# VH-VL binders against q86iv5, part 38

Target 1, 237 residues: q86iv5
Amino acid sequence: LDSCSICVDFVGNSLNDLLNIILNSGVIGTCGDLCSAVPGGQIVDTVCDLLCDYVGVDEFIKLISDVDPDPIYICEKISVCKTNDNAAASLDLVQINPQNGTVGGTFTLSIAYTVTNTIATGQLAFNIIDPTGNAFGDAVLLVQQSPEQYTQQFQFQATPSEQESFPNGLYTVQALVCEGSCGSPHPNTYTLANGTTTFTISGADSSSMSGAGSFSGSSQSTQTGAASGSGSGFALF
Below, E stands for the ipSAE of ESMFold2; O stands for the ipSAE of OpenDDE; V2 stands for 0.75 times the mean of E and O plus 0.25 times the DockQ between their complexes.

## First folded at step 16 (VH-VL; framework fv_rosmantuzumab)

Design f3 (at its last look DockQ between E and O 0.70; V2 from the best seeds 0.00; counts 0 for: pae E 2.5 > 2)
Fold by OpenDDE, look of step 16:
Structure f3 (fold): chain C 237 residues (1-237), chain A 120 residues (1-120), chain B 111 residues (1-111)
Amino acid sequence: as target 1 above (237 residues)
Amino acid sequence: QVQLVQSGAEVKKPGASVKVSCKASGYTFTDYSIHWVRQAPGQGLEWIGYIWPSKGRTNYNQKFQNRVTMTRDTSTSTAYMELSRLRSEDTAVYYCARVPLYSSGWFDYWGQGTTLTVSS
Amino acid sequence: DIQMTQSPSSLSASVGDRVTITCQASQSVDYSGDSYMNWYQQKPGKAPKLLIYAASSLQSGVPSRFSGSGSGTDFTLTISPVQAEDFATYYCQQSYRYPRTFGAGTKLELK
């Protein structure tokens, strides 16, 4: 893992812990004082200390205590992640399979995009909007992606949960490629490309309110060549 | 071969101080933290604290706070633990152990232990 | 502090048996999909020896008859089949938070 990925992962996973420590521990004099209190084993302590030392404890606390803390932005501010204001990409394909599914079924989302100017630190994000307007999704961190075509796949099971009931109807998928965190108000954040597709869910069996749709994003970056995808229409914005 | 070699047994009176050494060899000293764990006779294991040799950063169990000091000499790859204001309850075998810095925090190698006896 | 409840405190077994030791943490020791639980073996007069790290990963050089499982708060060490050299005290240890804490130990004795 590269240092940027490590930073973003740490900040993302430990943000609440860091905030709680900052709020409850009184005066934090050193990076060591802060980082030794963070749970997550030796690696978390080590990474925290290294990152904190880049900017000092006061600045680190300030960044973490932001009203809208963004892990990517924080890692950029401490110069661990790079930025590219000239990043550029296009969306090539947004496809969901099957296009017609049932509650409890597994869906595969495939997103293909082309980087034309290096994405320094960004995201591939998607949002699924159900017929009621409720949205759920995920994002993958992009670090130093050179000009090339990329493909990412996501899978989810349409199992009702507290977060998503998966009502019958038409669903909308939104895909985004961003420099920075998609939708973030922070500097060095840009939407590079976006697109949409739709799919339907039918046959809602009300009985199986089982577990949260865990997006097992197996980030296998398979550089697959330009598959001439058949005509499932995605709309590019 | 990775080795942690500790100093010899100590006998101290209450109120005294003891300093135990742990000499590391067979690996890069700065790539691991050194932790100290003690075990009273017939009892379980108690974590005391750690030092990060590259920075000298320490973290102590609050139970020992203000009585324990951990130091290191990077030139000799040696870690030290000093415990002051000794009590009879401090009678134990003291172990040093290494932990990889980029790990979940397991103790993969241990010293042979140093027996401390605190008696009047 | 995270309390570690280890059971049983002692167990008698014969060579060839399957032995299971459990450890319960007072709170979850999971972080980012990993469990921060380790297992050690200690023989009399010797330092502890690492057996399992990250709940289920076998330490290099440790026989495959040792295995670890569990997540969240509940963890298990299994020895199968037990060998003559396995009679010792076993400890679980969490590495999720400081201070690091250990279970009280399980003594495995020959039946």
Scores: ipSAE 0.750, ipTM 0.902, lowest interface PAE 0.7, mean pLDDT 91
Fold by ESMFold2, look of step 17:
Structure f3 (fold): chain C 237 residues (1-237), chain A 120 residues (1-120), chain B 111 residues (1-111)
Amino acid sequence: as target 1 above (237 residues)
Amino acid sequence: QVQLVQSGAEVKKPGASVKVSCKASGYTFTDYSIHWVRQAPGQGLEWIGYIWPSKGRTNYNQKFQNRVTMTRDTSTSTAYMELSRLRSEDTAVYYCARVPLYSSGWFDYWGQGTTLTVSS
Amino acid sequence: DIQMTQSPSSLSASVGDRVTITCQASQSVDYSGDSYMNWYQQKPGKAPKLLIYAASSLQSGVPSRFSGSGSGTDFTLTISPVQAEDFATYYCQQSYRYPRTFGAGTKLELK
């Protein structure tokens, strides 16, 4: 992995712990004070210390304590992830298969996009909106994506859960390609392209049902994909 | 091959201090933290603290915070632990061990141990 | 500090037996899908030797008769079949938070 991906993964995995340490501790005077308190093996302490020492503990705490903290933005401000305000891309294909499926079925979302000016640090993201307006989704980190055509697949199973019941009806898929975090208000962030498609879920097995339900989510296998839903509305994350 | 070679046994009186050395060889000294762990006779293992040789950064178990000092000399690939204001309860075998900085944090190689006896 | 409770404190076994040693942490030692529990073997007069790291990963050079399992707060070390050289004391250790802490040990003795 490159330094940018390592930074984004660290901040994404440790942001909540870092924020809690900062908010619940009195005085944090050194990177060691902060980073040795973060749980996780030696690698977490090592990466935390390297990033923190690079900008200084006070600036690092300021970046983590942002009102709307964002792992990509933090890593851009630290200068381990690059930005490109002129990044450009288009969406060539947003396709879901099958277009008509059933509860419990497996759906494959295929996205093809063309980069026309390098995406320095950004995301390929999608949001699936159920018939009631409830949404779920996922994203893949894009680092130094040169001008070229790319294809990405995501899979999910429509297994009902407390987060997403998968009701019968029309589903809308929204896909985004972004420089920076999709939906973020931070500087150097742009929605480069968007696209939509739809699919339906109809019918259910009427033969029987087990008593007393259990919570279970769908799993995915192709790089990054969704298994459970997210809140309602037009927010991608 | 990787080795951690510690200094010889020590006998001290209460109130004295001791400095134990741990000489590393067969690897890049600055890619690993050096941890110190002790074991009282017939007892289990107790973590004392660590030092990062490249930065000199230390982290001490609070139990020892006011009595322990860890240092290193990167030119000789040697780590040191000094324990002051010794008590009879400090009688133990003291081990150094290394941890890869880019790892989940296991102790992969250990020194042979240094026996410290503190008696009046 | 995370307290580590090993059981049993001692165990008698014959060569060929299956032995299971348990370790309970006072809080979860899981982080980002990994479990930060390690196992060491120590023979009298010797330094500890790493057997298992990350709950279930076998250290290089350690025989496959050693295995580890568990997550969260509950972990096990299994030796099957026990061999003559396996009579020693075994320690669990968490590497999730500082200070690093060890279980009190389990002494495996020849019956």
Scores: ipSAE 0.481, ipTM 0.769, lowest interface PAE 2.5, mean pLDDT 87
ESMFold2, look of step 16: ipSAE 0.421; ipTM 0.759
ESMFold2 (binder alone), look of step 16: mean pLDDT 93; pTM 0.952
ESMFold2 (binder alone), look of step 17: mean pLDDT 93; pTM 0.952
OpenDDE, look of step 17: ipSAE 0.533; ipTM 0.802

Design f4 (at its last look DockQ between E and O 0.65; V2 from the best seeds 0.00; counts 0 for: pae E 3.6 > 2)
Fold by ESMFold2, look of step 16:
Structure f4 (fold): chain C 237 residues (1-237), chain A 120 residues (1-120), chain B 111 residues (1-111)
Amino acid sequence: as target 1 above (237 residues)
Amino acid sequence: QVQLVQSGAEVKKPGASVKVSCKASGYTFTDYNIHWVRQAPGQGLEWIGYIWPSKGRTGYNQKFQNRVTMTRDTSTSTAYMELSRLRSEDTAVYYCARVPLYSSGWFDYWGQGTTLTVSS
Amino acid sequence: DIQMTQSPSSLSASVGDRVTITCQASQSVDYSGDSYMNWYQQKPGKAPKLLIYAASSLQSGVPSRFSGSGSGTDFTLTISPVQAEDFATYYCQQSYRYPRTFGAGTKLELK
């Protein structure tokens, strides 16, 4: 993994802990004071300290304490992630299979997109909107995605949980390709392409089940390469 | 091949100080933190603190904060722990152990231990 | 500080037995889908030796009769089958937060 991906992953996983430490700890004079308080083991302390020392503790705290903190934006301001204001892409395919399924069934979302000007640091993101308007989804990080054709697949099992019951009806899938975080108002952020598709679920039970839904992502090797990664729990758009 | 060799046993009086060394070999010293852990006779393990050799950054258990100093010499691949204002309850075996910087934080190799006895 | 409650304090077993040692943390030690719990073996007069890291990963050179499991706050070290060389004290340790903390130990003795 490259340093940009490491930074985004760290900030995304540790942002709430960092904010809590900054707001509750009084005087923070060194990167060590801040970073040693972040949970998650040695790797988290190491990455935190290296990033914090790179920009200085005062600037690091300022970036994390921003009114609308955004992991990609923070890592761009730290200069570990690059930006491209002229990034360009199109969505070639947004497809879900099966288009008609059942509760407990496995669904595969396939997204194909073509980059026409490098995506320096961005996202491939999707939402799935259930018949009641409840949305869930994920995003994967795109780093230095050169002009080429790419394919990404995601799978999920429609297992009811406290977060999503999978009721019968029509589901809408929205997909976005972005420079920067999809939906973010920050500078250097652009929605490059969007697309939609739909599917239905029938035969859902009236009974509720427990558990949270999750997504598995896979990188598909193409003649032009594929983005790697799995959903990391980035905010939905 | 990986080896942490500590300095020899110490006998001290209350109020004195002790400095324990931990010489590393068989790996790149700056790729690992050095942590210090002690064990009183017949008792369990107690974490004292760590040092990050390339940065000199330390973090101490608050119990020891005003009495412990950890240092290192990267040219000799040696870490040091100094404990001051010794008390009889500081009688213990003191271990150094390494922790990979890009890990969840396990102690993968330990020194042989340094016995400290504090008595009048 | 994260308190680590290790059970039992001592355990008597025969060669060939299956033994289970538990460790409960006072708060979750999970991060990014992994659990930050480690297990060590210590024999008298010797330094601790790493057995299991990240709850379930076996350290190089450790026999496969040792296994770790658990997540969140509840963790288990299993030895099956127990061998003569396994009679020792076992410690759990969280690496999730500072200060790093250890369980009080479980002494495994020959029955």
Scores: ipSAE 0.383, ipTM 0.741, lowest interface PAE 3.6, mean pLDDT 87
Fold by OpenDDE, look of step 16:
Structure f4 (fold): chain C 237 residues (1-237), chain A 120 residues (1-120), chain B 111 residues (1-111)
Amino acid sequence: as target 1 above (237 residues)
Amino acid sequence: QVQLVQSGAEVKKPGASVKVSCKASGYTFTDYNIHWVRQAPGQGLEWIGYIWPSKGRTGYNQKFQNRVTMTRDTSTSTAYMELSRLRSEDTAVYYCARVPLYSSGWFDYWGQGTTLTVSS
Amino acid sequence: DIQMTQSPSSLSASVGDRVTITCQASQSVDYSGDSYMNWYQQKPGKAPKLLIYAASSLQSGVPSRFSGSGSGTDFTLTISPVQAEDFATYYCQQSYRYPRTFGAGTKLELK
C-alpha cells in the first residue's frame, strides 16, 4: 500500500474517532496525545502519529475539524497524496448485468475508463438511483494512475434493507471518474468523466428484509501493469 | 534470532524506585515498539505502557500515571522501565514485549521477565 | 477500558481432546474489517507466547492444532487435538485501544 492510500484509509476510518477525541478531550498538546487515544490497533496509532507529526498537531486538528472533512483532501493538504490539476480521463463503458433483474438478484457493474493524463489522487465512483430517486453507491480510490485503460467491476445484491428497498422499476447508474473526491467542494477536485446506464428490477419478493446491500467491492484491480512487487518496506515518508 | 533480555530480579522497599532494562537483539530496534506488561503472583497480565524507540514517544496505563517512566537507548537497543513510589502491590514479574509498528498490535516476542519484590 | 471476560477459568482435558476457550470483550474490537484480538499461551515460570493474532491468524511456528475465530465482541480459541505440551494457561488480549487489556486466563489441565 502506498502512503496516500494509507492516509486516506486512516482518515476515512478514524475520522469520527478523531473528531470525538478532539471535541471531548481538553487541550491536545501533542500528536501523541491525540493518536494514542484513537482506536484501531498499533497501525492506526503509528499512521496517525506520522501524519500528525508531518503537519503539526494544530494543523492536523484543524484539518480534521473541517465542516466538510474529506479524507482525500486532508491527505492532499498534508502532502501525502498528490494532486494533478491537469488530470484527464474518459469513460469508455458503463455496463450493468443483467439489464433486467429481480429483487434479491445479483448485479454486476462494469466500468471502463481511459486515463489520458495521470490521475494523482482521485476516485472512480458510481451511484445507483432507484425509481423513487433514492441513491446508493460506492467509490474506489485512485492513486497515481498513469495514462492507460482501466476496468473496474462492482457487485451488489438487490436485497431490500433499511437503506434501499429496491422497488420495481427503472434504475439509473451514474459513473464518475474524478481527481479528488467526486462531488467534493474542496480544491483540486474535478470530475474528469461521467456516464450513465439503466437497468430494471421486477418481481418484488416481499419476503426477506435482510441486511444492507454490502457492496463486496472485490477490487480485483487486475492492474495488468507489472507492478514489480519489490517488498519495499512501508516507508510512509 | 529475536531476543529480549531483561535485567535481574529486584528487591525493594515501599517508597523506593526500580529501573528494569530490556535489551533487544536480532532485529532493528527502531522498527518495533516495546511494551511492558506485569503479572502479580498467581494473577493475570496487566499492561503498563509502551515506548516508541525511534521517537521516544510513550503511552502509559493511567493506573501507573506519574509513577512509571519508559525510556530507551537506541545506541544499545535497550528499553527501560522505571517505577517509582513502589508499593507491596507492585510485587510482580515484569515483562517487556515487542510490537510491530505496522500491525494490529500483538506481542510477538517477550523478555524472560524480571521479578520485583516489594517488601518492608 | 475494554474488559475481557474469559471462560472457563479452568478446563480439564485429555490428550487428543478438542477444547474451546471463549473471550468476550465489553465492546467491539473490530476496525476496518479486522478484529484486534490476540491469544497467548503461558507455561509456569515462562513468559507468554503469542499463538493467534488478529482473531484468526496463526503465529509463525505455532502448530495448526491451534485456531482462532470470532469477531466483534465474541472470540474463541480452539485446540484440537490437545497435546501433552498444551497444558498451560491461555490469555486473550485486545489490541483495539489503549489501555491494552487481557482476559483473566484459562488454565488447561490434564484430566
Scores: ipSAE 0.806, ipTM 0.938, lowest interface PAE 0.5, mean pLDDT 91
ESMFold2 (binder alone), look of step 16: mean pLDDT 93; pTM 0.952

Design f5 (at its last look DockQ between E and O 0.06; V2 from the best seeds 0.00; counts 0 for: pae E 7.7 > 2, placed apart)
Fold by ESMFold2, look of step 16:
Structure f5 (fold): chain C 237 residues (1-237), chain A 120 residues (1-120), chain B 111 residues (1-111)
Amino acid sequence: as target 1 above (237 residues)
Amino acid sequence: QVQLVQSGAEVKKPGASVKVSCKASGYTFTDYSIHWVRQAPGQGLEWIGYIWPSKGRTGYNQKFQNRVTMTRDTSTSTAYMELSRLRSEDTAVYYCARVPLWSSGWFDYWGQGTTLTVSS
Amino acid sequence: DIQMTQSPSSLSASVGDRVTITCQASQSVDYSGDSYMNWYQQKPGKAPKLLIYAASSLQSGVPSRFSGSGSGTDFTLTISPVQAEDFATYYCQQSYYYPRTFGAGTKLELK
């Protein structure tokens, strides 16, 4: 584990809790006052204290309270994460399988990309747009990605929920490789490459998709129906 | 060459205080936290607390919260641990160890240890 | 505080043997796919020495006959083959929760 990844993970997981603590209290005098109230394990409290102490409680609160807070930007601003304004990459493949599936079915998104100049702190992000225009997605943090070829897979099950009903029709997948948070207006942020693909969903449930093995094997980020910026700093665009 | 060199053995009476030093060399002192761990004779290891040298931030095991103070001098790259109101149960070897920047707490380099004997 | 149950408390072995030492935490020490479990070796009169960090990562300068495995609450240190210099006490340590806690130790002795 490196300090940049630790910072981004903490801020991403604790941002809403931190903001609620700040708003409910009105005045926070020390890092201990703020960080002891954050729910989680003691490592969360310790990382909060170290990051807050690094910049000072007033600056930390200011960064958290930004109208559009961004975990990567916050960690870059406090110099725990590095930037590279000359980062470069290309997107070699955006592929989803199956291209024609059913409600309740499992879909695998495969993304291949080539870095041609180091990505200091950035994202590989995707956005899935349903037939009604509702979008959900996720992102993976990229730290000090040297020039090389990379492949990443994401998997999701089209199980209807309050956040995403998975209506029948055509879905659009958008993928981005970025320096900084994808879609962010903040300095030192660049969309390096993008790509798209599509798939369809029909109304029949597949009994074969009730199998036990698909959930337990994924190391990729997984979610259904979430707005951008809530878990990993992903923004809709 | 990372090195942590601790002060020498101490003999104290109950009720006294002791201050142990840990001098760091071979790395940037303010980029790593210093943790303190003790080991009573024939016993296992017990974590006492840490200090972040750049800003002096400390965190203590609650068992020691009311008796321990950790400080540092960045000009000499030295960390200190002071334990007050000593008891015979405080007889132990006291180690300092460093933890990598923003790490979750593995102790990659240790001092040689400082033996404290508390006896009447 | 997180309890660390190490077993066995002592173990006799010959040079060339394969030895396993287990460590069980009272709660999971995993976060985001990483395990915050570390292993140390301590010889009499010496400071502990880091062997394994993050469950399975070998510290620089540690021989490859040492290996670590496990996740969640259950972790194992393996020494294969045991050498004469490996007779020592071994400690596991979790670094996810404060206070940091250590197992009680496993003394590896020559048979």
Scores: ipSAE 0.029, ipTM 0.541, lowest interface PAE 7.7, mean pLDDT 84
Fold by OpenDDE, look of step 16:
Structure f5 (fold): chain C 237 residues (1-237), chain A 120 residues (1-120), chain B 111 residues (1-111)
Amino acid sequence: as target 1 above (237 residues)
Amino acid sequence: QVQLVQSGAEVKKPGASVKVSCKASGYTFTDYSIHWVRQAPGQGLEWIGYIWPSKGRTGYNQKFQNRVTMTRDTSTSTAYMELSRLRSEDTAVYYCARVPLWSSGWFDYWGQGTTLTVSS
Amino acid sequence: DIQMTQSPSSLSASVGDRVTITCQASQSVDYSGDSYMNWYQQKPGKAPKLLIYAASSLQSGVPSRFSGSGSGTDFTLTISPVQAEDFATYYCQQSYYYPRTFGAGTKLELK
């Protein structure tokens, strides 16, 4: 993993923990004070220390304490993630299979897009809007994507949960390619491309509110492109 | 071979300070953190804190926050733990242990332990 | 602090037996699909020795008769078959929360 991905992952997963520490631990004098209280393994602790040291404890706390904290933006602000205000992309395909499914069925969303100017740090995001207007979705972090064609697949089961009941009707899929976090109000955020498709669900059995639809996003990024990623090994030290 | 070699046994009076050393060998000192754990006679294990040798970053158990200081010398691959204002309850065997930085935080190698006796 | 409840506190077994030690955390020690639970063996007058890390991974050089399982709050160490050199005290340890905490230990004695 590259440093940017590590940063975004850490901030995203530890944001609530960090906020809890900041709010409940009184005066945080050092990065060590803050990071030593964060739950996680040694890598989490190390990443916290490293990131905090980039900007100092006070600035780090300010970034984490933002009203609308954005992990990508935070990592950009501390110069771990890069930005490209000239990033450009187009959406080539948004496809959902099957187009007509049933409650409890598995759906596969395929998105193809072309980068025409490097996405430094961004997202491929999608939202599924049900017939009632409720929306759910996911996003994949994009780091240093060079001009090329890319494809991503997502799968989800239409199993009713507290978050989504999957009523019968017409569903709308929105796909977005962004520099920065899609929909974020922060600087260096741009929607580069968007597209929509629709599908239908029938046979909704209202009775089985089973548990939270685990979006098993098996991101099999078949990067067919020879990303000559010069693996500049993130030297933590 | 990975080795952690600790300093010898200590006998101290209440109110005194002790500094225990842990010399690492057989690996890159800065690629692992050093943790300290103690064990009172016939008791379980108690975590004291850690040091990240590359930058000297430390984290302490709040129980010891105001009495423990961890340091390192990267030139000699040695970690130090100093405990001040000693009490009888601090009588224990003190261990240093290695934790990989990219791990989930297990202690894969341990020092042989340093016995501290605090008595009036 | 995370409380680690280890059971039993002591166990008697014979060589060749199957023994199971359990550890329960007061809160889940899982993170991103991984369990932050480790197991150690300690013999008298010696430092602890790592046996299992990340709930189920066997440390290099540790015999395959040692195994770990579990997730969330409930974890198990199994020794099968028990050998003469396995009579010792065993500790579970969580590495998710600070401070790191250990179980009280299980002493495995020869029957």
Scores: ipSAE 0.021, ipTM 0.628, lowest interface PAE 5.0, mean pLDDT 88
ESMFold2 (binder alone), look of step 16: mean pLDDT 93; pTM 0.950

